# VHH binders against q9vm92r272to629, part 6

Target 1, 358 residues: q9vm92r272to629
Amino acid sequence: LEERMAFIEDYQQTQARSLLLYVREHQPAELISENGTIFSTTLDFALGKVKKMVRHAEHYSLDDARIKPPTPAEIVENQTFMVQSTDVLKSNAKFKVSEKVMAEYARLAGLYLDQIESLRPDYRWDGSRNLWILKPGYQSRGIGIVIRSSLDDILQWTSNNQNKKYIVQKYIERPLLIYRTKFDIRQYMLLTITDTKVSIWTYRDCYLRFSSQEFTMDDLRESIHLTNNSVQKRYKNKTNRDSRLPKNNMWSLDQFKNYLRIMGAPDGSWSKTYNGFKQNLVAVVMASLDETELLQNAFELYGCDFMLDEHYNPILIEINSTPDLSPSTEITARICPMVLKDCIRVVVDLPKNPTAAT
Short names: E, the ipSAE of ESMFold2; O, the ipSAE of OpenDDE; V2, 0.75 times the mean of E and O plus 0.25 times the DockQ between their complexes.

## First folded at step 1 (VHH)

Design c10 (framework vhh_4orz_3)
Fold by ESMFold2-Fast, scan of step 1:
Structure c10 (fold): chain B 358 residues (1-358), chain A 124 residues (1-124)
Amino acid sequence: as target 1 above (358 residues)
Amino acid sequence: EVQLVESGGGLVQAGGSLRLFCAASGFTFSEYAMAWLRQAPGKRREWVALITSGGSTDYADSVKDRFTISRDNAKNTVSLQMNSLKPEDTAIYFCARDFSTGLYEWSPDYFDYWGQGTQVTVSS
């Protein structure tokens, strides 16, 4: 119940931010009409919602920690806002205000968005679509994953699929794209636990996986939005896809580094990305140290999936405890045997000969 | 028996270039990451460059954009191309085998075999 209420609140906050992002991204004249059906009260509601989020993030209060059920008046106000904002975002409904008034709202939208994004950097990856990804808790690799934008659809889906224990998370709407195509980065992590000692190893090597089609938010098909090779290998690459992308939908790290040089990325962009991988993985492991499952396992190999933002900061999207090590391309035929050899060396050989580590 | 033999060191003026070579034998070369480390007089050994079994490269900040590491699996060799050399680059340079194919974070502490070293001297 509390989880449902927390999600509904998060969804509504995201809708308010979505409307302000939309207003910030368009010229005032494009947002208004003499026959407009949306009034300034819709923008006032969104600004008020985001302003409360800023105050909560800056001055977290013990009294405000609980999610309270909405009052009947708040339910009506939220429903009205959802209808009006959805008409703007999905049906191109226009505001009935002057251009000067609309320009002032655009300025305030930018100001409030800058404030919340400075406190919540993860919000910079959001677009104006309010999309959520639903994943089965025990199934990875793209199986059973769906993307939904409607609150009612999300709640109905999770209710109808309770036996699968779905995880609901915000979809990353503004990932870095390569030649207009979505990708993720597969990195391997080896974790060992010996009494109180926890050791984390990552690889200096990794690979990128591309979607079979150009990225678009107008179509939510898995062939566009899920970059797992097990999903993408079921689809043929579209003819309008950039010809510079590989037919096998993978790049080696060296190919990515070459792309960064060609595109004029700042020096050290890859080092920044790799250091971010380490920071994200250390944070996840440290947060999980008290979990019974982690403490029961002395050795685990994980496949870690990352996306990048426009500044080459990595976003951890999934950790898979049963990573696919099959040779699906020349890249995985090279990397996967390396991973297996190193697991044996770390788990079997290194403990038997500790002097080899000096 | 694992053997690593370095060559290509010498005396060079600041701004010059040198190419170091390491000939490896006694193991399946392609299955190991290879590294170059250096030790200046009176200082500890420091890692400067690494190439994984798959060919991915990494460099210490002090040599980035000046040095290039490469490998030739057919000849069992690893090379270090050193450009824009500085007096601070003066050191004995060692070829080393990483115990792994390319693990990070603990790699400098897990080099299991080292060559004898080759002297590089950069005059001002």
Scores: ipSAE 0.259, ipTM 0.662, lowest interface PAE 3.4, mean pLDDT 81

Design c11 (framework vhh_4orz_3)
Fold by ESMFold2-Fast, scan of step 1:
Structure c11 (fold): chain B 358 residues (1-358), chain A 125 residues (1-125)
Amino acid sequence: as target 1 above (358 residues)
Amino acid sequence: EVQLVESGGGLVQAGGSLRLFCAASGFTFSSYAMAWLRQAPGKRREWVALITSGGSTDYADSVKDRFTISRDNAKNTVSLQMNSLKPEDTAIYFCAADSPSDLWYEYQQRGYDYWGQGTQVTVSS
């Protein structure tokens, strides 16, 4: 129940941001009509919702942090907003306001979006479609994953599949693409716990995994949107896919660095990305350690998956506690045995000889 | 007996500068990478800057072009020059010794044997 209420709130907040993104990205004259069917109250609602998000992100509310059940009046207001904003975003409905009034709403939308995106940089990865990815709990290798846009569809799906314990996550609608193709980055992390310290190790090498088809939001198939090698190896690469992409759907870090050089990325783009990996992973580990029993001489290897935005900022999409270390390509045949060997150096050799990890 | 002692913290107005120092003892300083981390009240600890045994440097995006890390192996010290300070830089700054590794980056959270006591930096508006 609590999880359901939290998700509905997240969905509604995302819808408000989606509407304001749409308004910011279009000229005022394109958004209005004398025969428009959408009123300014829809924009007022979205601005109020985002303003509340800014307040909560910037300062702790005096109110209880727990989500309270909405009042009947609030339910009606949310339902009205969802219907009207969906008509704008999916059916190109027009606002019945003057161009001058619309320009003022566009200005305010930009102001509040800039504020929330400064506090939540990951929001810059969102588009205006309000898409969500649903993953079955405890399933591996991409089986049973679906993408949905409708709140009713999402709630029906989770209700009909209660035995699968689905996890619902916001879909990243604006990922960085390479030659028009979606990718993610596999980054290894080792966690070690001793009686004196907790250490988080990030491996200096990583690799990219590509989709078998060019990216498009017009088709939500797994062959386009799921970059897991286990999913992608089931599909043939499309003939119109850029020929510079590898047939085995993986790039080494060196190949990615070469791509950054060829495309004229700013100096330090990779350093920025890697530092972001470290920051994200440290934050997640530190959050989980508050209730974790400290076991002496414990260690665990994780496979962490990241996507990048257009500015090379990473977002963590998944942490796998049982990463696949099999040699599926020439890249994994090189990296995976080295990762295993280097884990032994850190856990066994480093405590005896401080230079072993170098 | 590994020991790291920070100094140089204090109160400064926005736009000002401070230089932090860390004196290290009890280990082979020249072989270790040295890092600065910071923690603001109610916030998680954040990595700020790193300098390797060879002198290569790396910085968090929030401090790039404003902060400069340096080391003096003869004196077993690492320094952080902080320019164009902002109220958001207000935190306790910690010196830490990082494991010598070209293959792994190590972040140490609960280990205080390789962490200093911290030095307070307060930036007023």
Scores: ipSAE 0.030, ipTM 0.401, lowest interface PAE 4.9, mean pLDDT 79

Design c12 (framework vhh_4orz_3)
Fold by ESMFold2-Fast, scan of step 1:
Structure c12 (fold): chain B 358 residues (1-358), chain A 123 residues (1-123)
Amino acid sequence: as target 1 above (358 residues)
Amino acid sequence: EVQLVESGGGLVQAGGSLRLFCAASGFTFSSYAMAWLRQAPGKRREWVALITYGGSTDYADSVKDRFTISRDNAKNTVSLQMNSLKPEDTAIYFCATSGEWTPYYSEGTFDYWGQGTQVTVSS
């Protein structure tokens, strides 16, 4: 877990955006009631918080390296907002305002959300649920991963599991779906270190892993939300799942490229996605160079997991330093031995002149 | 013994087309990724196009939408169709194999190279 105060602030900012997303996505008449228990001050608070986020994003380098902790009054305001907004988002509580006033708040919500999303494109992956994924620091192949929506539950979970050093990250509520089903992409990366340079190799082939059930946010079960083959092999595919999806829950890269063609994706969508994989992985490696001791003549194989947004931008989920290379489907039976073979070829031939033939 | 033999180069006017071929022998061709690289006079060698054993392709931005790489596993050949040629495409073109791994961040490495075929594009 990183700094708790930073996480609490991120959670509260996400709650404000969640409320505004909810307001933007519903008709004003659906949000109000004469017996409503939520007042306009809750919307004013959310708008003010997002407005501050916009100013901060626009002027991040202006000022101030020393951020003061919230005042007692600000803490109380945040607590009140959390209670009121949660009643709206979780219990469908209604606002006690006129339809005309609600329509104006919906307009302002749209305006401020458009502004922050233009400065933070990753915010487009967010829905109104304010969900977080908690992963154990030890890589467990999906074991011990939980999804939580409550700030108190998240803080209690991390406190009760301090010895496991859980990683807390925002759950991606709006990933690209294929035939209404969640997937991720396994991309292999080889890191080699010679006396003269660090080289990052991305395996040119990859594969997709599908959930056994159609995607829904109404149910947080692992059979819907965790696409790891070790998890999905334990579940039967549901009968209402699209029949075009494979029974073994994997697609080859060629099958994915064919899908992009059939769906009319823009030309170059896969090239954009693959270049995004490389950019994400280079950034992660470069960020770790100051902290990581470089060993001469070393190599390491990584399994990298990505999701895509609806614009085919990659979202890096996890890097696994001990990837499973055992055959689990026809696709992995083909790919995994080739990954191992090519690692050996790169390591054996790395010091050789690439213009030389033997 | 691995051998790669390029052919199909020549002289062509700007806007014209050429098709390059690479005949491979001495290894299990269908299990290897194949690439085309080029080197212009006085310049460093640069990557142009890649095709994996599964048929997935990638291209350098300078040739994207103009060049098409393809392979024929039955004949152990890889081809590069070059359309809308520009004087800047003038170079010696090399066939190479690098397995399934694509080098990133640094200059690429490959297992084996051919001798190259000259392509000259006049203005």
Scores: ipSAE 0.000, ipTM 0.223, lowest interface PAE 12.9, mean pLDDT 78

Design c13 (framework vhh_4orz_3)
Fold by ESMFold2-Fast, scan of step 1:
Structure c13 (fold): chain B 358 residues (1-358), chain A 124 residues (1-124)
Amino acid sequence: as target 1 above (358 residues)
Amino acid sequence: EVQLVESGGGLVQAGGSLRLFCAASGFTVSSNYMAWLRQAPGKRREWVALIYSGGSTDYADSVKDRFTISRDNAKNTVSLQMNSLKPEDTAIYFCARESGSYFWDTESYGMDVWGQGTQVTVSS
């Protein structure tokens, strides 16, 4: 119940931000009509919602904000806002305001979005579609993953599939694309616990996985939006896909570095990305230690999946505690055996000469 | 005693070149993965270049095509040739031997033997 209420609040906050993003990204004249059915009160509600988010982010825990139950009046206001904003975002409904008034709302939308995005940088990855990705709680290999935009559809899906313990996550609508195609990066992490110290190790090699089709938000099919190899191996690459992308849908790190050089990415872009992987993984591990017991003399290998934003900042998508190490391509046939061998070097060889030379 | 000692650091003008040397004692550089790392004032250490036991090399994007790592097996040394130096290259440069693992820990980057570092200052 608590989980359901927290999600509904997240969805509603995301809807308010989605409306403001939509307003910011369109010309005022495109948003209005003499026959418009949406009034300025819908925009006032969205601005007020984001103002509350800014205040809570600045002054107290977002967790504390989530536990406050809405009043009956607030429930009605939220329901009205959801109907009106959905008409704008999904049915292209127009505002019945002047162009001058619409321009002022666009300015305010930009101001409030800048404020919340400075406090929550992850919000910059969101678009105006309010899309969510639903994944089965056990290893799915891409099976059963769906993308939904409707609150009712999401709640009904999770209720109808309760035995599969679905995880609901905000879909990253604005990832970096390579030749107009979605990708993610498989990054290995080794966690070791020796004596009283937890050590986090990141592998210095990685690989990229591409979708079989060009990216588009107009079509939510898994062949476009789910980059893992278990999904993509079921699909043929489309003929209008850029021919510079590999037929096996993977790039080595060297191929990615070469792409960055060819495209004129700033010097140090990969170094920035890799340091970001380390920062994200350290933060997740440290947070997890507060929630679980600390095991002594243990190690665990994780497969971590990242996307990138337009500035080459990593976006952590998933951590898999049972990563697939099978040779699915020439790239994985090379990397996966080396990862296993290097795990042994860390857990067996390093303790023999950890600081003192031999 | 197993030890790494750096030399060749100094002051150089932007666009200039410097060559750093790392002398190893107590072990053979050709049998180990060797790296150069750097630390700028107020920043965390970052790796710069790596030479594998087989002789292949790898570089951080910020220095690729400008820096070259090499080794002299007869002299048991590792060198870093730095060309087209920028003010942003100003840092203390460390020579290090790694454990042979391609995993980097968050503190030491999997390195088990470190030199004490050599200062490189690039003026504009």
Scores: ipSAE 0.107, ipTM 0.471, lowest interface PAE 3.3, mean pLDDT 81

Design c14 (framework vhh_4orz_3; at its last look DockQ between E and O 0.10; V2 from the best seeds 0.00; counts 0 for: pae E 10.6 > 2, SAP .717 > .668, placed apart)
Fold by ESMFold2, look of step 2:
Structure c14 (fold): chain B 358 residues (1-358), chain A 125 residues (1-125)
Amino acid sequence: as target 1 above (358 residues)
Amino acid sequence: EVQLVESGGGLVQAGGSLRLFCAASGFTFSSYAMAWLRQAPGKRREWVALITSGGSTDYADSVKDRFTISRDNAKNTVSLQMNSLKPEDTAIYFCAAHTPFEVLWSYLPQDYDYWGQGTQVTVSS
């Protein structure tokens, strides 16, 4: 099927962006050498690839609906680019160009990245490592999730696990960190379905879950990168961990708001983030309704997991249809019963008595 | 018969102020959260502000620090003080009632129980 070719194209496009990000993040003098092995044609290819991405994002094209196989010439050109760019990104290979020429390439890289990021805001979350996360297609609470950087490894991994379906997603390389530690935010949502409407209800409170280890992209193990409780409860907090982080790896929303104030976040940052949660969740639900057979008087409670970027913009990670509401900390002991109470009120009491009770 | 009747709309210059009122009847006003929503020409109806039965308030980012919602349970009214008005605030403003929940809220227009007919606010540049 064409799914394999589509992923290979996505990976190659991401490699081009990764190279341009690498160039933008370094001083031109750091990237060059008189004995360099990498020529400017590698940069020309990356710029051209991103320019094509900008063109396609600005226009509807029939080509977006069907992936065409690459020609033999395109295969060779892509492979040459992949080898050269990988040498730069993973082996610190140097360009054989003047510092002035490299500075011009850095300017162009910034320009093209700004263009594509304005059209695809999610690309702002990418870094230079071209990392991908592989998730089993079933809800596993973090079991079986791996992070890989090599195209060959990803393709081989999915082939070796033929009896399992995997979802392959771009890994978010630029998450907001608190005291050098990765976290996510658990947001509850209730979906109710009647014969006349679908209603989306969001919990006004939430909580944060922290990794037990400091964040680094040099080490891809789950204890650093998978913040869900079922994974993190198996790990001991690192002994030199920042003491301002909670020992039980959980913050209340009030603790997060206080952190934002202490760190000088813009006024209204939480309200902007929360509105973004609502917008993301509404968009996902609306996109799903065209394919859903509606059942009268149905409801479902979801646990929605978000990360934030460095500008406090929400990044929806997953929506869990069977969230665990067992109290595990003093924070969940407070929040979970209130979520359940209001779910019952919405499902049972509101339809039965549409006039408010006092 | 439940009625929500808006008033106080009109034409105002940019930077000016208006105060909207909503008179409620036919339901137990003090038990409801009350909200203001607005609809500009050619756009979807959007939430502006909400006040719970207990007096807690919430605002859309676009109106924060410029608009103030308040209620008077003795008179069954909710009001919206709109300061520093911009041409982008031009819309029909609707009063709406939403049964309060402790921790869950819907801000979607279809989830409000009662609506007013709306009052026009026009802000000239």
Scores: ipSAE 0.000, ipTM 0.339, lowest interface PAE 10.6, mean pLDDT 79
Fold by ESMFold2-Fast, scan of step 1:
Structure c14 (fold): chain B 358 residues (1-358), chain A 125 residues (1-125)
Amino acid sequence: as target 1 above (358 residues)
Amino acid sequence: EVQLVESGGGLVQAGGSLRLFCAASGFTFSSYAMAWLRQAPGKRREWVALITSGGSTDYADSVKDRFTISRDNAKNTVSLQMNSLKPEDTAIYFCAAHTPFEVLWSYLPQDYDYWGQGTQVTVSS
């Protein structure tokens, strides 16, 4: 219940930001009509929600710590906002305001979005569609993963699949693309325990996995949006797909670095990305240690999936405790056996002969 | 006994080239990432180039497109080809072997890397 209520709040906050992003990204004249059905109160509501988010992120507020159950009027306002904003975002409904008034709302939307995005950089990855990815808690290899945009659909899906313990996460709507195609980066992480002392390690090599089709938000099919090789190897690459992409849908790290050079990426883009991987992984592990039951002198190998934004900042998508280590391509045939050998070396040799093992 | 032995250093004129070698023994070379670092007089050590166990390479911005790192797993050797040398490249160059997993967080107070003694590179103006 508590998780459900927290998700609903997150969904509603994301809707407010989605509406402001949509307004910021369109010309005022395109947003209005003399026969418009959406009024300025919808924009006022969205601005108010984002302004509260800015205040909370920037300032500590004792007043907001007290539980305040929503009034009947507040419930109605939230429901009205969801209906009206959805009509704008999904049905292209128009605002019944003057162009001058809409231009001022666009200016304020930009201001408030810039403020919240400076405090929450992860918000820059969101688009205007309020999309969510639903993952079963125990499945691997992309099985059972779905993408949904409707709050009712999401709640119904999780209710109907209670036994699978689905997790719900924001879908990354604005990822970096390579030749118009979605990809993720598989980074291995090792967690070890030696005499009740925890160590976190990251593997010094990684690889990219591509979708079999060009990226588009107009089609939510798994062949476009899920980059897992177990999903992608079931699909033929589309004929309109850029021929520079590999037929087996994977690149080595060196191929990615070569791409960055060819496309004129800033020097140090990979170093920035890798440092971001390290920071993300340490933060997630430290936050999760209290919930993780570890055996003395134990280890766990994780497959960590990242996407990148246009500035080469990593976005952690998933940590998989049962990573696919099968030699499915030339790249995984090389990397996966080496990861296993190297993992055994660290786990077995390091605690007994630390100077000799490294 | 772990050993890293550098060679190939010397005196060279600006614009010239040198090739450094590092011979490794006493550990499973093919499993380790190999790196070159350098230290100029009065300065701290800085990283120059890295090659992973899988063969992926990375370079500091100051040497990118001028230096090339490579490895020979059959001979347990890593090399650094240095082209278009500048006086600013003058330093002692060190070979280092890194465990294939980089430590991000540890409560163990141990050095997980092996280091050579270094080889001097001097670039005249």
Scores: ipSAE 0.407, ipTM 0.635, lowest interface PAE 0.9, mean pLDDT 81
Fold by OpenDDE, look of step 2:
Structure c14 (fold): chain B 358 residues (1-358), chain A 125 residues (1-125)
Amino acid sequence: as target 1 above (358 residues)
Amino acid sequence: EVQLVESGGGLVQAGGSLRLFCAASGFTFSSYAMAWLRQAPGKRREWVALITSGGSTDYADSVKDRFTISRDNAKNTVSLQMNSLKPEDTAIYFCAAHTPFEVLWSYLPQDYDYWGQGTQVTVSS
């Protein structure tokens, strides 16, 4: 129940940001009509909500644990906002305000969004569609993953599937694309526990996975929005997809680096990305250590999936225990055996001989 | 016994080129990432280039686009082609071997597993 409430709050906050983003990205004249059905109070509400977010981010941790049940009045207000904002975002409803007034709202929207995004950079990846991805907690390889925008749909989905533990995450609506195609990076991480000492290892090699289809937000099918091989192998590459993309929907790190060079990426872009991997993974592991009972003399290999933003900052989207190491493609046929071999070196050889090569 | 033997160092004029070689023995070369590091007089040893067991490469910003690292698994060798050399590149260059895994958080002192004795590179102005 608490988690549900926290999610609802997060959804509503996201909706507010989405509306403001929408307003910022459109010309005022396009957003208004004499016969408009949306009132300025909707914008006021959105601005107020984001302003609160800014305050909380500045002074308080936005920890969901602090979320209190809404009052009846708040519930009504939120409901009204959700309906009206949805009308704008999904049905292109117009505001019944003057152009001058709308321009001012657009200015304020920009200001408040900049403020909150400076405090929460991850919000920059959000779009105006307020999409969420639902993942089964016990399953990997894209099985049972769905993308939804409607709060009611999301809640209904989780209610109908109570036997399955679902993880709900904000869908990244503005990922970095390669040739208009979605991709992620599979990075391996090894955790070792020896005498209650935890070590975090990252593999220096990685690979990219592509969707078989060009990216579009107008179609939410898995073939477009999921990149894992288990999903993409079911689909044929679209003929209109860029010919420079690989047929097997995977790139090696070298191929990606070449791409970066071709595209004129700044020097050190990969280093930045890789360092970002390390920072993110350490943060996640450290955060989880408090909640995890450590087993002595244990190790675990993880497959970590990252997307990139336009500045080549990595976005951690998933950590998979017991990742698929099957030689499904030429790329994985090469890297997966190597990863395993190298894991053995770290886990077996190093403890036996502290002077052994890692 | 694990051995890394560097060669190819010497004196070169600024703008010139050198190719360093490292011959490895005593371990499964193909399973290790290979790196070049350098140490200038009075400075700390710094990382220069890396080639993973899979062939992926990385370079320090200071040498990017000038240096190229490559490996031959059949011969158990790693090389560093150094072009457009600068006086600032003067250092002892070391070949090092390590696993493709990088430790992010560990109290273990071991960053690199095996080291060569180094080869002197001197770039004159």
Scores: ipSAE 0.062, ipTM 0.398, lowest interface PAE 2.1, mean pLDDT 88
ESMFold2 (binder alone), look of step 2: mean pLDDT 84; pTM 0.853

Design c15 (framework vhh_4orz_3)
Fold by ESMFold2-Fast, scan of step 1:
Structure c15 (fold): chain B 358 residues (1-358), chain A 125 residues (1-125)
Amino acid sequence: as target 1 above (358 residues)
Amino acid sequence: EVQLVESGGGLVQAGGSLRLFCAASGFTFSSYAMAWLRQAPGKRREWVALITSGGSTDYADSVKDRFTISRDNAKNTVSLQMNSLKPEDTAIYFCAKLEGSYYDTSWESGAFDYWGQGTQVTVSS
């Protein structure tokens, strides 16, 4: 219930930001009509919601904020806002205001979005669709994952699938694309536990996984949005997909580095990305150690999935404690056996010979 | 007690050079890989150079071909020669002892066991 209330609040806040993003990204004349059915009160509500978020981010830790049940008046206001904003975002409904008034709302939307995005950089990954990804709590290799935009659909889905313990996460609507195609990066992490220390290791090699067709928000099919190889290998690559992308839907790290060079990425972009992987993973592991007592002389291999933003900053998507190590492509046939062999070097050989190479 | 003491920082103009030193004590220096990391104001720490117990070296792409790391096991010191310095190299530089991590392994440790106080490097444009 507590999780349900927290999610509903997140969804409503995201809807407000989505409306303001939509307003910021369109010219005022495109948003208005003499026969418009949406009034400025809908924009006032969205601005107020985002202003409240800015105040909380500035004066309170978001981790310390408590979500209370909404009052009857707040329920009605939220319902009205959801209906009106959804008509704008999904049905292209127009505002019944003057162009000058609309231009002022666009200016304020930009101001407030800049303020909240400076305090919450992760919000820059969001678009105006308010999309959420629903994943089964047990490991499924991409099977059973769905993308939904409707609050009611999300709540009904989780209620109808309680036995699967679905996890609900905000969908990253503005990831970096390569040749207009979505990808993620598989980064391996090894956790080792000895008598005196927990050590976190990142593998120096990684690989990219591509969708079988060009990215578009007009179609939420898994062949576009889920980059897991178990999903993508079921689909044929579209004929209009950029021919520079691999037919097996994977790139090696060397191929990605070559892409960065060709596209004129700033010097040190890969080093920035890799250092970001390490920083994200160390933070996650350190947080989890406070909750779980781990046995001595243990080790665990994790497959970590990242996307990138337009500045090559990593976005951690998930950590898989049972990573797929099967030789599904030429790239995984090379990398996965090496990862396993190198784990033996770290766990067995390195403690006995500190100079051992892997 | 492990102790790492950095020195050699200072103010230098763009295109100039500086050499940083780290004096290590309290552990068997020759048995461990050593690294240099840096932290610019308002930024997260990043590694810049690494040297294994055997002398093999590695560098972050941002400093490759400009920085050189070396060690002197007889004196328990590691040094970083920084050439062609850029304003974006401005940071506090830290010496770190690596727990079970080596340049020549495919696995790289994200956690460093011991850090020094750091030494400030400021590069003017």
Scores: ipSAE 0.034, ipTM 0.409, lowest interface PAE 5.2, mean pLDDT 78

